# Miniprotein binders against q56419: the designs that were tried, part 2

Target 1, 326 residues: q56419
Amino acid sequence: MEGRTLEEVQEEVFKRHGVLVPKKELEDLAKALEEAGLLLTEKVEARLKEEEEKLKRERPMRLAGLSYPEGEREARAFLEAFRASYPGEGEEARVLLMPHLEPSRVPEVYGAALAALEKTPPPERIYLVGVAHRPLKEKAAALPVPFQTPFGPALPDLPALQALDALLPFELFNTPLAFREEHSLELPLFFLKGRFPEARVLPLLVARRSPELGEALKVVLRDFPGLLVLAVDLSHVGPRFGDTPLTRTLAEEARRRDLGFLERLAEGEPEAALAFLGANPTRIDGVEVVASLLPLLRERKGKVLAHRLDLEAPTLSAVGAGTLVL
Below, E stands for the ipSAE of ESMFold2; O stands for the ipSAE of OpenDDE; V2 stands for 0.75 times the mean of E and O plus 0.25 times the DockQ between their complexes.

## First folded at step 1 (miniprotein)

Design R2
Amino acid sequence: SPEEIAKELLEKAIELAGDEEAARKLIEEALKLLKEGKKVKLKDVKIVYKDGKYLIVDPLGITDEPIVLSPEALYILALGSE
ESMFold2 (binder alone), alone request of step 1: mean pLDDT 50; pTM 0.305

Design R3
Amino acid sequence: SPEEELRKRVEELLKKALEAGVSEEEIRKLLEEARELAKKLGVKIVEKDGKYLIVDPLGITDEPIVLSPEALYILELGKEE
ESMFold2 (binder alone), alone request of step 1: mean pLDDT 55; pTM 0.371

Design R4
Amino acid sequence: SPEEELRKRVEELLKKAGVSEEEIEKLLEEARELAKKGKTILVKDGVAIVEKDGKYLIVDPLGITDEPIVLSPEALYILELGKE
ESMFold2 (binder alone), alone request of step 1: mean pLDDT 50; pTM 0.358

Design R5
Amino acid sequence: SEKVKLKDVEIRYVDGKYLITDPLGITDEPIELSPEALYILALGDPELAKEAIELAKKAIEEGDPELAKEALRLIEEAAKRS
ESMFold2 (binder alone), alone request of step 1: mean pLDDT 53; pTM 0.367

Design R6
Amino acid sequence: SPEEIKKLLELAKEALKKGEKVKLKDVEIRYVDGKYLITDPLGITDEPIELSPEALYILALGDPELAREAIKLAEELAKELG
ESMFold2 (binder alone), alone request of step 1: mean pLDDT 61; pTM 0.421

Design R7
Amino acid sequence: SPEEEKLKELAEKALELAKKGDPEAIKKAIELLLEAAEKALGVEIRYVDGKYLITDPLGITDEPIELSPEALYILALGKEE
ESMFold2 (binder alone), alone request of step 1: mean pLDDT 58; pTM 0.381

Design R9
Amino acid sequence: SEEEKRLEELAKKALELAEKGDPELAREAIKLALEALKKGEKPKLPEGVEIRYVDGEYLITDPETGEVIELSEEALYIWALGKE
ESMFold2 (binder alone), alone request of step 1: mean pLDDT 53; pTM 0.311

Design T1
Fold by ESMFold2-Fast, scan of step 2:
Structure T1 (fold): chain B 326 residues (1-326), chain A 86 residues (1-86)
Amino acid sequence: as target 1 above (326 residues)
Amino acid sequence: SPEELKEKIEELAKKIEELAKELEKLAKKGDPELLELLKELIEYLKLAIAEAEKALKEGDPEKLEEALKELERLAALLYILALGSE
């Protein structure tokens, strides 16, 4: 209640929502928290241990019914609608960069990814590399369990994951809880599983640049060939991300920055792409993924299929999203 | 007494779970931004609880008082969000 009275809280709720909250209920709740907050850590820790145990068996859907439909039939129609939102043809991908932003905000960008998958021969496995939005014990992590989708479970490629783990200087399966709420894997996986229902998956998260991950993946991909997917968003600008409010000029700068980054990747010059961002400062979560995967991106030429800067008017902020095939 | 504190903690844990379920129900009605806010508030609650317990074990009364005030503030916010749903 730091600097506010319960009366002020009650009045704010009434003015904002037209509801009079009984002061007694607010007082009772506040008093209970003051008296008992100290010992709630035990219950939180118990819940986290229970969730960690569940994650040893499977990774359940978290965004079904919110970002994509729960039912298989509705999910199929949803996926086809996204494909239809992109008017172009795809190109075959050996490496695919796609977003993990809420799909409804950038439908043409996901549609472009679907177009590329349409032209790509079905892979035996998909190396799905996302961005950790929660701390990891190591620079990178994987979760070797089935990931649920409306199209059925995406099964882990256990032999390939084991080969990868053996080549790394750290334990690959180090932070199961980081995968409980992770949209950078769940959202791309929805589209990938819909297109390649038989493909097994290596669900990987990167928190910090790990050159050893890229070197190990280069070796594993030789023995276990598959589709490499970088699930990354581009520019993050505005107050929601610690910047000043978005203007037309800043939005144009963000678009140019995103495209300059993607175009350099498309030329097979990932170091030049990273250097470009250093000269044109921005916060792109995908930087750590690209920096980790340099050995797999060098000298691979490709094409930028789509790019959009999604504007979030209420916060005067924006997130860039793109689809790149290599 | 320790028994009375445990009783109050049980009440608080149930109240937080009830509020979380109500807010998640509202988010599933087509408000994914509210769902993200709910997730963020729950993570913040977990952090505040952990800080309060740490302060208690370390014998730091000033940090303990601040952590408890933050928990009170977060509970009030969750209550407001639950009521603002209609």
Scores: ipSAE 0.000, ipTM 0.190, lowest interface PAE 13.3, mean pLDDT 78
ESMFold2 (binder alone), alone request of step 1: mean pLDDT 72; pTM 0.593

Design T2
Fold by ESMFold2-Fast, scan of step 2:
Structure T2 (fold): chain B 326 residues (1-326), chain A 86 residues (1-86)
Amino acid sequence: as target 1 above (326 residues)
Amino acid sequence: SPEELAKKAEALALKIYELLEKLLELLEKGDPEALKKLAEEIEKLKEEIEKLKKELEKGDPEKLEEALKELERLAALLYILALGSE
């Protein structure tokens, strides 16, 4: 309301709705609005503080009973069904790109990731790099607590996380609340923990390009070797994502964009992969992750195992998902 | 249950806070089309408040009913302000 008086508000309401609201009523409502705003802020702050305190101990499951089964036996059967959905054999992975999209939408893509994990020796630790769906105080963040899964807690690799923190020009453990509801970590972790129950995890989120993260990770991985997992979805098209409704042409363009990106990564050319996206790289959510991890992806050749463009017909929207082994 | 109704009332309070912050920001920026879209969101929120009031008639605490009446008044004020700035 900066530079606008209650009299001006009263006049505009009258012009548009033919209702004359008495000035005293507007004054009383403005005061109530101010007091209610303060009360609502206190409730929001109290809730966030409570959730932040809980995250100091552990990160609980949020999608159990929704995206995957809560019980261990049922979770094991679910995992094996996903593996069975992919008819091919995997390849050994030192770097794995996999989706974080709802698994039931692209079961063969998650099945391809599971096939790759079958060919991969059990790692001591997994560097799990997801995409922040909430603002971070810094370009990247980590949460150094156990993450609950149906297969038991995925324990943090504290020495490796501390080494990473020490090498970064910012505090790594900067935004605990961003991890409260984060499917880009929780959904891949379900599959990774099911296959490698003994592996410790570095749960990492990227919000914006952080070349310093890639350089620090290159150093840490030398001394703390492990599996690097990029948990990223590909093209996002349609009204659900603030874009135009999906057409056959836009779907074909999205598939070409996704495959061109993945194939250039498979050739060990991550800069060429980023350049291939052209003038609109934001249409693939993995861009900021790949741009941050360039030193770990260069000159590493691999194979695209699966790709699918998942259609959400009611919204005329689509999300690309793929599995890449490097 | 009373606990579920209280949780829903808290979610609506958070939504009203979000709409209030958005309204104040848009009023400062002077974007009339965005203000029109916000007015539509506020109208939907009024429908949710009305549904919750009907659930409260099933014997939830009087204190929660008073809070929802204040939230309804706040939503109505935000709607009037958003439309007046269109």
Scores: ipSAE 0.000, ipTM 0.238, lowest interface PAE 11.2, mean pLDDT 77
ESMFold2 (binder alone), alone request of step 1: mean pLDDT 63; pTM 0.455

Design T3
Fold by ESMFold2-Fast, scan of step 2:
Structure T3 (fold): chain B 326 residues (1-326), chain A 85 residues (1-85)
Amino acid sequence: as target 1 above (326 residues)
Amino acid sequence: SPEALKKLAEEIEKLKEEIEKLKKELEKGDPEKLEEALKELERLAELLYILALLAKGDPELLELLKELIEYLKLAIAEAKKALKE
């Protein structure tokens, strides 16, 4: 960038975004870009190679000792305590929607998921679909390696993953590093592995709606039947999420929005659930997952087992969580 | 698209918040060897923010933004790990 061009850029940024970036800062930025980028790219590139090599063999636990216990005995007791937090009996699940936020904040919701798993015949494999919290090279991705848990490694279903890869218009195993720190897979997997220790897993991430993924999964599930798990959170309200501070009215609206969305899914009407959510705007990362999996959700009736809007008082924020069986 | 640019800017803002948290942990008397790394992370986050404002839907700038955001995320994770040890 040149000095005169920087003045034009400054004016254009102000016109488009209402932000006045001082010319001196743009000049300093141009100088800093090469040096900071060069230094960080060398260090980060070496780190990327190291982490990518680790992920070719296995996916280590990242949240052990933080969100769940490291030891198998303590992990088992922890899981049973969550089941005990839900007073009801579960329903058999062909499709399970469960949260991926910090379990200790919504124990009854995870307990409801565990109750459903107790009523569900042990699957040979679990299709675990989470939300990408890091960019993917494609709309979706998978990582075909063992995922470590306190209950032992959750083994990948390689034949089913290969079948899925073959049916997609893009490379499925496209962004290994996105799986390095991904709580939308790790937290549900802890509970799923604890209940179905023999089940193999297809760990899938959705970044943007991919109808191709849903169509391919419909085909793969016919040849490789298993439990479909959508690991998604519901309403995100408040300053922590770039939104207005939580009020009693906004909390009530979030609860009604979450329940309206889940109930339409329970009626086997996923398009109606998406339309309902579109009319009631808020951050729900589950939208992209549901939109991708439409062929697997249509005409499946089920039941909402639990719902909780968890309040984060210090930030006046809240996150909705629910358990739905189809 | 304009929506994609807005989402990238929001993601960069969250990364800037993570860097501020790391700086506060360092201010509690943590090892000096992390000071330079945190300064570099802060500079890169500010650079990414300005690039997000300038991108205007330019596909080459958008691809550069995505790559630099990934670099920043990994550098932050490395700083977090070093701070814990």
Scores: ipSAE 0.005, ipTM 0.269, lowest interface PAE 9.8, mean pLDDT 80
ESMFold2 (binder alone), alone request of step 1: mean pLDDT 75; pTM 0.635

Design T4 (at its last look DockQ between E and O 0.05; V2 from the best seeds 0.00; counts 0 for: pae O 10.5 > 1.5, pTM E .521 < .8, SAP 79.051 > 70, placed apart)
Fold by ESMFold2, look of step 3:
Structure T4 (fold): chain B 326 residues (1-326), chain A 85 residues (1-85)
Amino acid sequence: as target 1 above (326 residues)
Amino acid sequence: SPELLELLKELIEYLKLAIAEAKKALKEGDPEKLEEALKELERLAELLYILALLAKGDPEALKKLAEEIEKLKEEIEKLKKELEK
């Protein structure tokens, strides 16, 4: 509890921001709840543990009906529409970089990923590496449970996950709650499961760069070969991300950073790609994942299939997305 | 700050779960479970107030808080009236 009265906070907020927090309504709410003897911090913690225990059994769809259709027939039509949004041909991928941005914002970028998957022999397993949007207890994490999709459950590759865990200097299965709403896994997985319905999945998140993860994955991939997917977005520019409103100059810089990053990756030079970004002034989302996976990206040449810097009109901001095959 | 808006969204999600438990307890006619759920709703409402104090300088978080408080007050008043029945 800060050292100010409720009324002083409300008046300060109104004067600074033009938002009136209802003084009487907030007071009445607090009184009603206090009189009923409600709200235990222990219950919030118990709720978190209950949700955590559920996630130890399965990870349900959270974005069905919001970002993609819930029904299987509609979901298959959705995939085909996205493939049609990219008129080009793909290329076989051993490593695929694809976005996790809302699919309707960058349909041809997801379409390019589907085109690459068309050229890729069905893998036994997919190493799906996303970006943690909630804190992890360690630098990286996995959740070794089925992820539900409209195409059925994406089953975990338990032997490969256990081998990976054994090689890391930290517990891999460390933060189940971080996966509950993690769209950087759910959105790409919809496309991957739709195309490779029999592949098992290693659902991985990176919060902070972990060289140990990349070294361990290089070992695990020898015994458990599969498709490596980096599910990352690119530049984040504009007021939502701490910049001035989007200008042509800022957009040009974001595109330059995105494409320079992707093309250096395509040349098999991931260290040069990271060095090109320097302090990462356009906040490319993929940096921590790429920095973790250097041993898997070195000397692996490929091709950039698609890129878009997508405008967010309500926030005067933009987010970049791309598709790269290696 | 963006981190305060994220924490507010997480707290709102947990409050929705607590309200669902209260509705379940009311339907089952279990007064001890209902009282526990209502105590949790009080704690969460006070956490929302604390977050408002910490959100100084973040107008998006403050807008979200005000709107959510109005919605939560209505839902809690409905539960309070059901408890009196």
Scores: ipSAE 0.006, ipTM 0.288, lowest interface PAE 10.0, mean pLDDT 81
Fold by ESMFold2-Fast, scan of step 2:
Structure T4 (fold): chain B 326 residues (1-326), chain A 85 residues (1-85)
Amino acid sequence: as target 1 above (326 residues)
Amino acid sequence: SPELLELLKELIEYLKLAIAEAKKALKEGDPEKLEEALKELERLAELLYILALLAKGDPEALKKLAEEIEKLKEEIEKLKKELEK
């Protein structure tokens, strides 16, 4: 948002700063911020309404021409190049954990996911669970509209989404704006649609731990079988993530932490995987997704196909990525 | 925009301070003033929520801010529930 109203709000808040935290200053701040909310003009309201209306019909591509090619032919060549980056064969997946960071940074990890998809019978639907990068009204959300891709629109599985919504203690179809710019769904969906062009999709975002979601999904998956995909990244280390600058020791710790987490998931022990991270503190956005989906991950054994810690020298930071089949 | 991201960070810190003061006041017992203060804090949290939805920037920075906003909203709701007892 670029409205002058925001600059006025910032100036007003600045003018009301106190030197201590007296009760009156907190009351004055709350009042100023309420008044600032009233200064959000018809222009901002119109913009929000316009963006929400667009998302009632379809979810457009946001990263085409940036993270993947816009044209179908170029997109298929791109996808096959990623598959070629992984020298191994895949394993059949009933549950697939794959990353959602920029694909060009970890091509062999996405290649491993593609290899697994090649060994997997085409599912009728894909339960694609990503991580919210914007706040949600509820712990989780879905957007029941076609998601555009270079391979054509990924159509929502409306009956399965409605069944899921009915079982949850909150409205599933909340916060459509959170889906407008969400790479944790768009990037995995590019690869999934390329391999399974006829599969319908349940695009799900998790913002906070929701055991209710996992319980409901277990029920829905019995009546609407499909491929479960957890689109999550692993360790986030370094100043970009509020951590100390990366060192060789910290990078090795991050690799061991990632692999320890993935190997415990591969043993069908998701609670042990979460406990392992608790004993070895880290910033893994997949924690909330795994914690929400416990009933779907227990006693399900599998294999880690790939792992990489991608290093960003300019920021002395790193992000872990892996592919796990269950 | 970078400017909006900085504004969000600053407002989140102020909301944290306001919530801490509300928790202290709840311990000292003044239900009427607390109810009104919590309602104002809820309005502030909604403003932060809207700004976060519209903000552009580093996805990880936005995710961290989103997580903080959601925790603060939950904390406000818990305080409102405590006043009902």
Scores: ipSAE 0.441, ipTM 0.772, lowest interface PAE 2.5, mean pLDDT 83
Fold by OpenDDE base, look of step 3:
Structure T4 (fold): chain B 326 residues (1-326), chain A 85 residues (1-85)
Amino acid sequence: as target 1 above (326 residues)
Amino acid sequence: SPELLELLKELIEYLKLAIAEAKKALKEGDPEKLEEALKELERLAELLYILALLAKGDPEALKKLAEEIEKLKEEIEKLKKELEK
């Protein structure tokens, strides 16, 4: 399936099942996906082809009625309730790091993002960089179509997307099927579109660290200014992710890594943030996104607005989420 | 890899459990539990599909898995249509 990076399939498989599939095995598996496309039933192939053809026109909502309300009125009330869950004030963001976790799990973290957006002048465009939880053909991808939301379609910035594609050593418009069910874009986009209804969007997914993406975006941002949003989660710990059940020690280590990562980003030291994680033993989700965007994060000082390590009680596992403004 | 095949088998069992929960929620008339179970089913079906696609294993075993996933997706769609009713 086109869209989630092998690393994020690895991460999701790891997140769901606690099995770390080696990257090479995932690369072999991605090749096997191309080969296993040959193993799909004619019916499955026809459905996939139909879905791919639909994605040439628009990306429909997948989580409406599940993660957020489908109706506009109810969706506005949802935004207001999430904003109310964060008691603080936001700051103006040029770069916003926010979660893509199920909103109901970390309402105050999304509330902090909304608080930051209240202090942010309406951007002409939003560069929304998510995590590809499905394999991509390339290190990164974009889908240049409208994304449906309860607030109407989020329209793509085609000129800026084309400018970005022209600067990359690979085809940016790869793996459209990766976007079909990618929650790392859909969930943040709900909040972003609700706050900035007129902003165009560049929906981007990162599978693997791409320094080329950060350098290209740095150039594109000169001619096409906008808000940069990193839609990333933090630590993933517990049995669902290959650890023992959550203990006080494991939770403290996850929090230490999450906050240490975010604080170094807030200081304008993204390389130090990556170095601090080392082998990333608590599996911070946003590592490949941050590693790809280093040129845009360097020397930018900001503030951590919120952090939560949320327990998934049925699996005794936890996921970290944070909101950072730069 | 043998490990991936075991993971796929485990995921199929989780998917079957999630279907059973969705069917139970539907019978109990609990729309919230049904939505939650359907969400998990969709997530698991997606993972299973991805992993089945990734498995370089026995082509016949993978074909059977793909067919099973397809049946499960059809069952999910039927359950969704019943919720709209």
Scores: ipSAE 0.000, ipTM 0.258, lowest interface PAE 10.5, mean pLDDT 83
ESMFold2 (binder alone), alone request of step 1: mean pLDDT 74; pTM 0.630
ESMFold2 (binder alone), look of step 3: mean pLDDT 74; pTM 0.628

Design T5
Fold by ESMFold2-Fast, scan of step 2:
Structure T5 (fold): chain B 326 residues (1-326), chain A 86 residues (1-86)
Amino acid sequence: as target 1 above (326 residues)
Amino acid sequence: DTEEIREKVEEIARRVEELARELERIAREGNPEIVEFLRELVEELRYAVEELERALEEGDEERIERALEEIERWAEALFILALGKE
């Protein structure tokens, strides 16, 4: 279909399944699919085309009934429970960094984000920047349609999205299917829409470093002011992510890397935050987002409200999550 | 609809079993960690097909649709691996 490189396919498999598959095995898998599964391939292709057409009108909920309740009343109670899980006081945010992993695994971290949103004046729009878990045709993408939530649809800020598109050297609305199954937008959006029901959204995905995106966003934010949200997870360690089983030493190292990264961002030094991670930036999925948004993060001082390293006991793996206000 | 679903289920089951055998062959030629990953993928796919066949025998339309979606998700993962080759 797309004619993507095998390296791009390897990256997609690693992002989705935590496994780096050699090119030869990927070629053999592709051949096996083509030879054995014409019916399966045709059904998948037909389904993807159907989903792409649906995405031209709206983005439906995919995690309702799994990660959060479908009903508005139940969803509201769910939000209140997360806020209650955080004993601290929030801080006003101009920029909010929050996680996108399963909320039930790090309730205090999402609670800290909710506390920050309580202290933040309602924005007219939210720039929601997540991490692409599917390949994008370009370095970044957006989907300019209503995103369904239990609190009603989060409406796109079409003028701001069009202004952003006009400033970029690539088509912003380039990969609708990447938004079909994208928890890095859906999970934060649940909390953001529950807190700011009237705010419009710019749902943005970053796949690779795009300095052009950060420069364009700096211009657009001047003309269309709003809340910038970086929906990123921190360290990924253990067998699920290609590492050895989690030990106390590895967990302590992951925690130090996460906190060192967040603390440097809180000092308004995003280049120092990236440099601190050194040669191991792939273990934090927010690296490409931060690297793209440098102009928006420099010289903004703030505070780390929460951090947790969540253990996946069955896989002896862990994912770091944090809430940072700038 | 049930007759059309039965025909699709039988075709899918045959194709999935053919694919599973080929993936197991590829897995045996790879390194140990990749072999384990591919074996797990094949086992999940076979399990989904067995559940689909059971649901079909029981005439549970909702469970048939859910099992078909699960098989399509696994087929989508394999289709994504094929995106590097057109």
Scores: ipSAE 0.012, ipTM 0.414, lowest interface PAE 8.4, mean pLDDT 79
ESMFold2 (binder alone), alone request of step 1: mean pLDDT 70; pTM 0.576

## First folded at step 2 (miniprotein)

Design FA1
Fold by ESMFold2-Fast, scan of step 2:
Structure FA1 (fold): chain B 326 residues (1-326), chain A 91 residues (1-91)
Amino acid sequence: as target 1 above (326 residues)
Amino acid sequence: SKVYVLITVDSPEEAEEALKLAKEIAEKLGLEVEVEVRVEDGEVVIIVTVEGDPEKVEEFIKELEEKLKEAGAEVIVLSEEALYLLELGKE
């Protein structure tokens, strides 16, 4: 532990990744390592290294049969149903903000994203920026392998990824295991690959604010133009997220915070969007992504196509989701 | 749905009984388990790795923990995620 307390480890993981690791689980681990002479850690490390080697070849589907259909035909029908859930027409996107929340919970929001993609010319590549739900060795990471989907593999844009890596002060391909179970990339990618089957992808995860990532991406996008996708969820409110039980008033406040954030982004004012959240604090996992990508979001005007606050029954909690085109 | 169960006992006979119990419960629930046995400072440590359907894994852990604690064994249950997070915290 290098002199760190278990409380400090728990707090740091929660702060950086929004994951609350139970203190008892960390205490039980510390006791096990002391009693077993690190045998348990060695065993897990060996297996994680083996899984890391497998991820050098491809990233398999993890949510097929759960969040979306495994078969191509059924997956296509699933996309059509989501598109049909949004009655509006889309707008062309150069930058698309869409959720990574379970699609069945906010079908009209994913439908709005699909509507925007219908109006968007097919890009050669998609810069897909998600949120790390597992710790990264660096502030951001990428995995340069094919990502499996029901529509076939989404192929990595290796030249663009290499150009990005060369401009960063850290190794971009630093935490392959963080991509093994990552819904913030897998769920948006399902929709993006279904609409743009020929597009290559740059699968990127942000754990902490990385202004150097935004500056590097600005340079890379000039040489390798493509669609920028921010796969982020909005307000996280209620006991599940360390807050008070959801009331009508708190839900209304969360909706206003989400819309205020999105509206400021739509005006091309991402610093104002972040300042608005700073004055009205909430758990929006997209904050670190937006803060990293400031150079790409400034002075781009757009439109909020959809917004919903999804209510979780047993926890009296809610998660916001939205679709924004810039 | 991958979990590690660390079982500490004081004798080879207790270790044999714990191993037999873990295998019997796993077979009943249709779960695959990997088992390692180590001897450290006069204690016998058994590391059981179980992977499968989350509901069946929870049932396995509950039954194994109840029976082993009743027998006086020390039992610690750890998720793969907790181990991964702690390992990254070392650097």
Scores: ipSAE 0.000, ipTM 0.266, lowest interface PAE 13.0, mean pLDDT 82

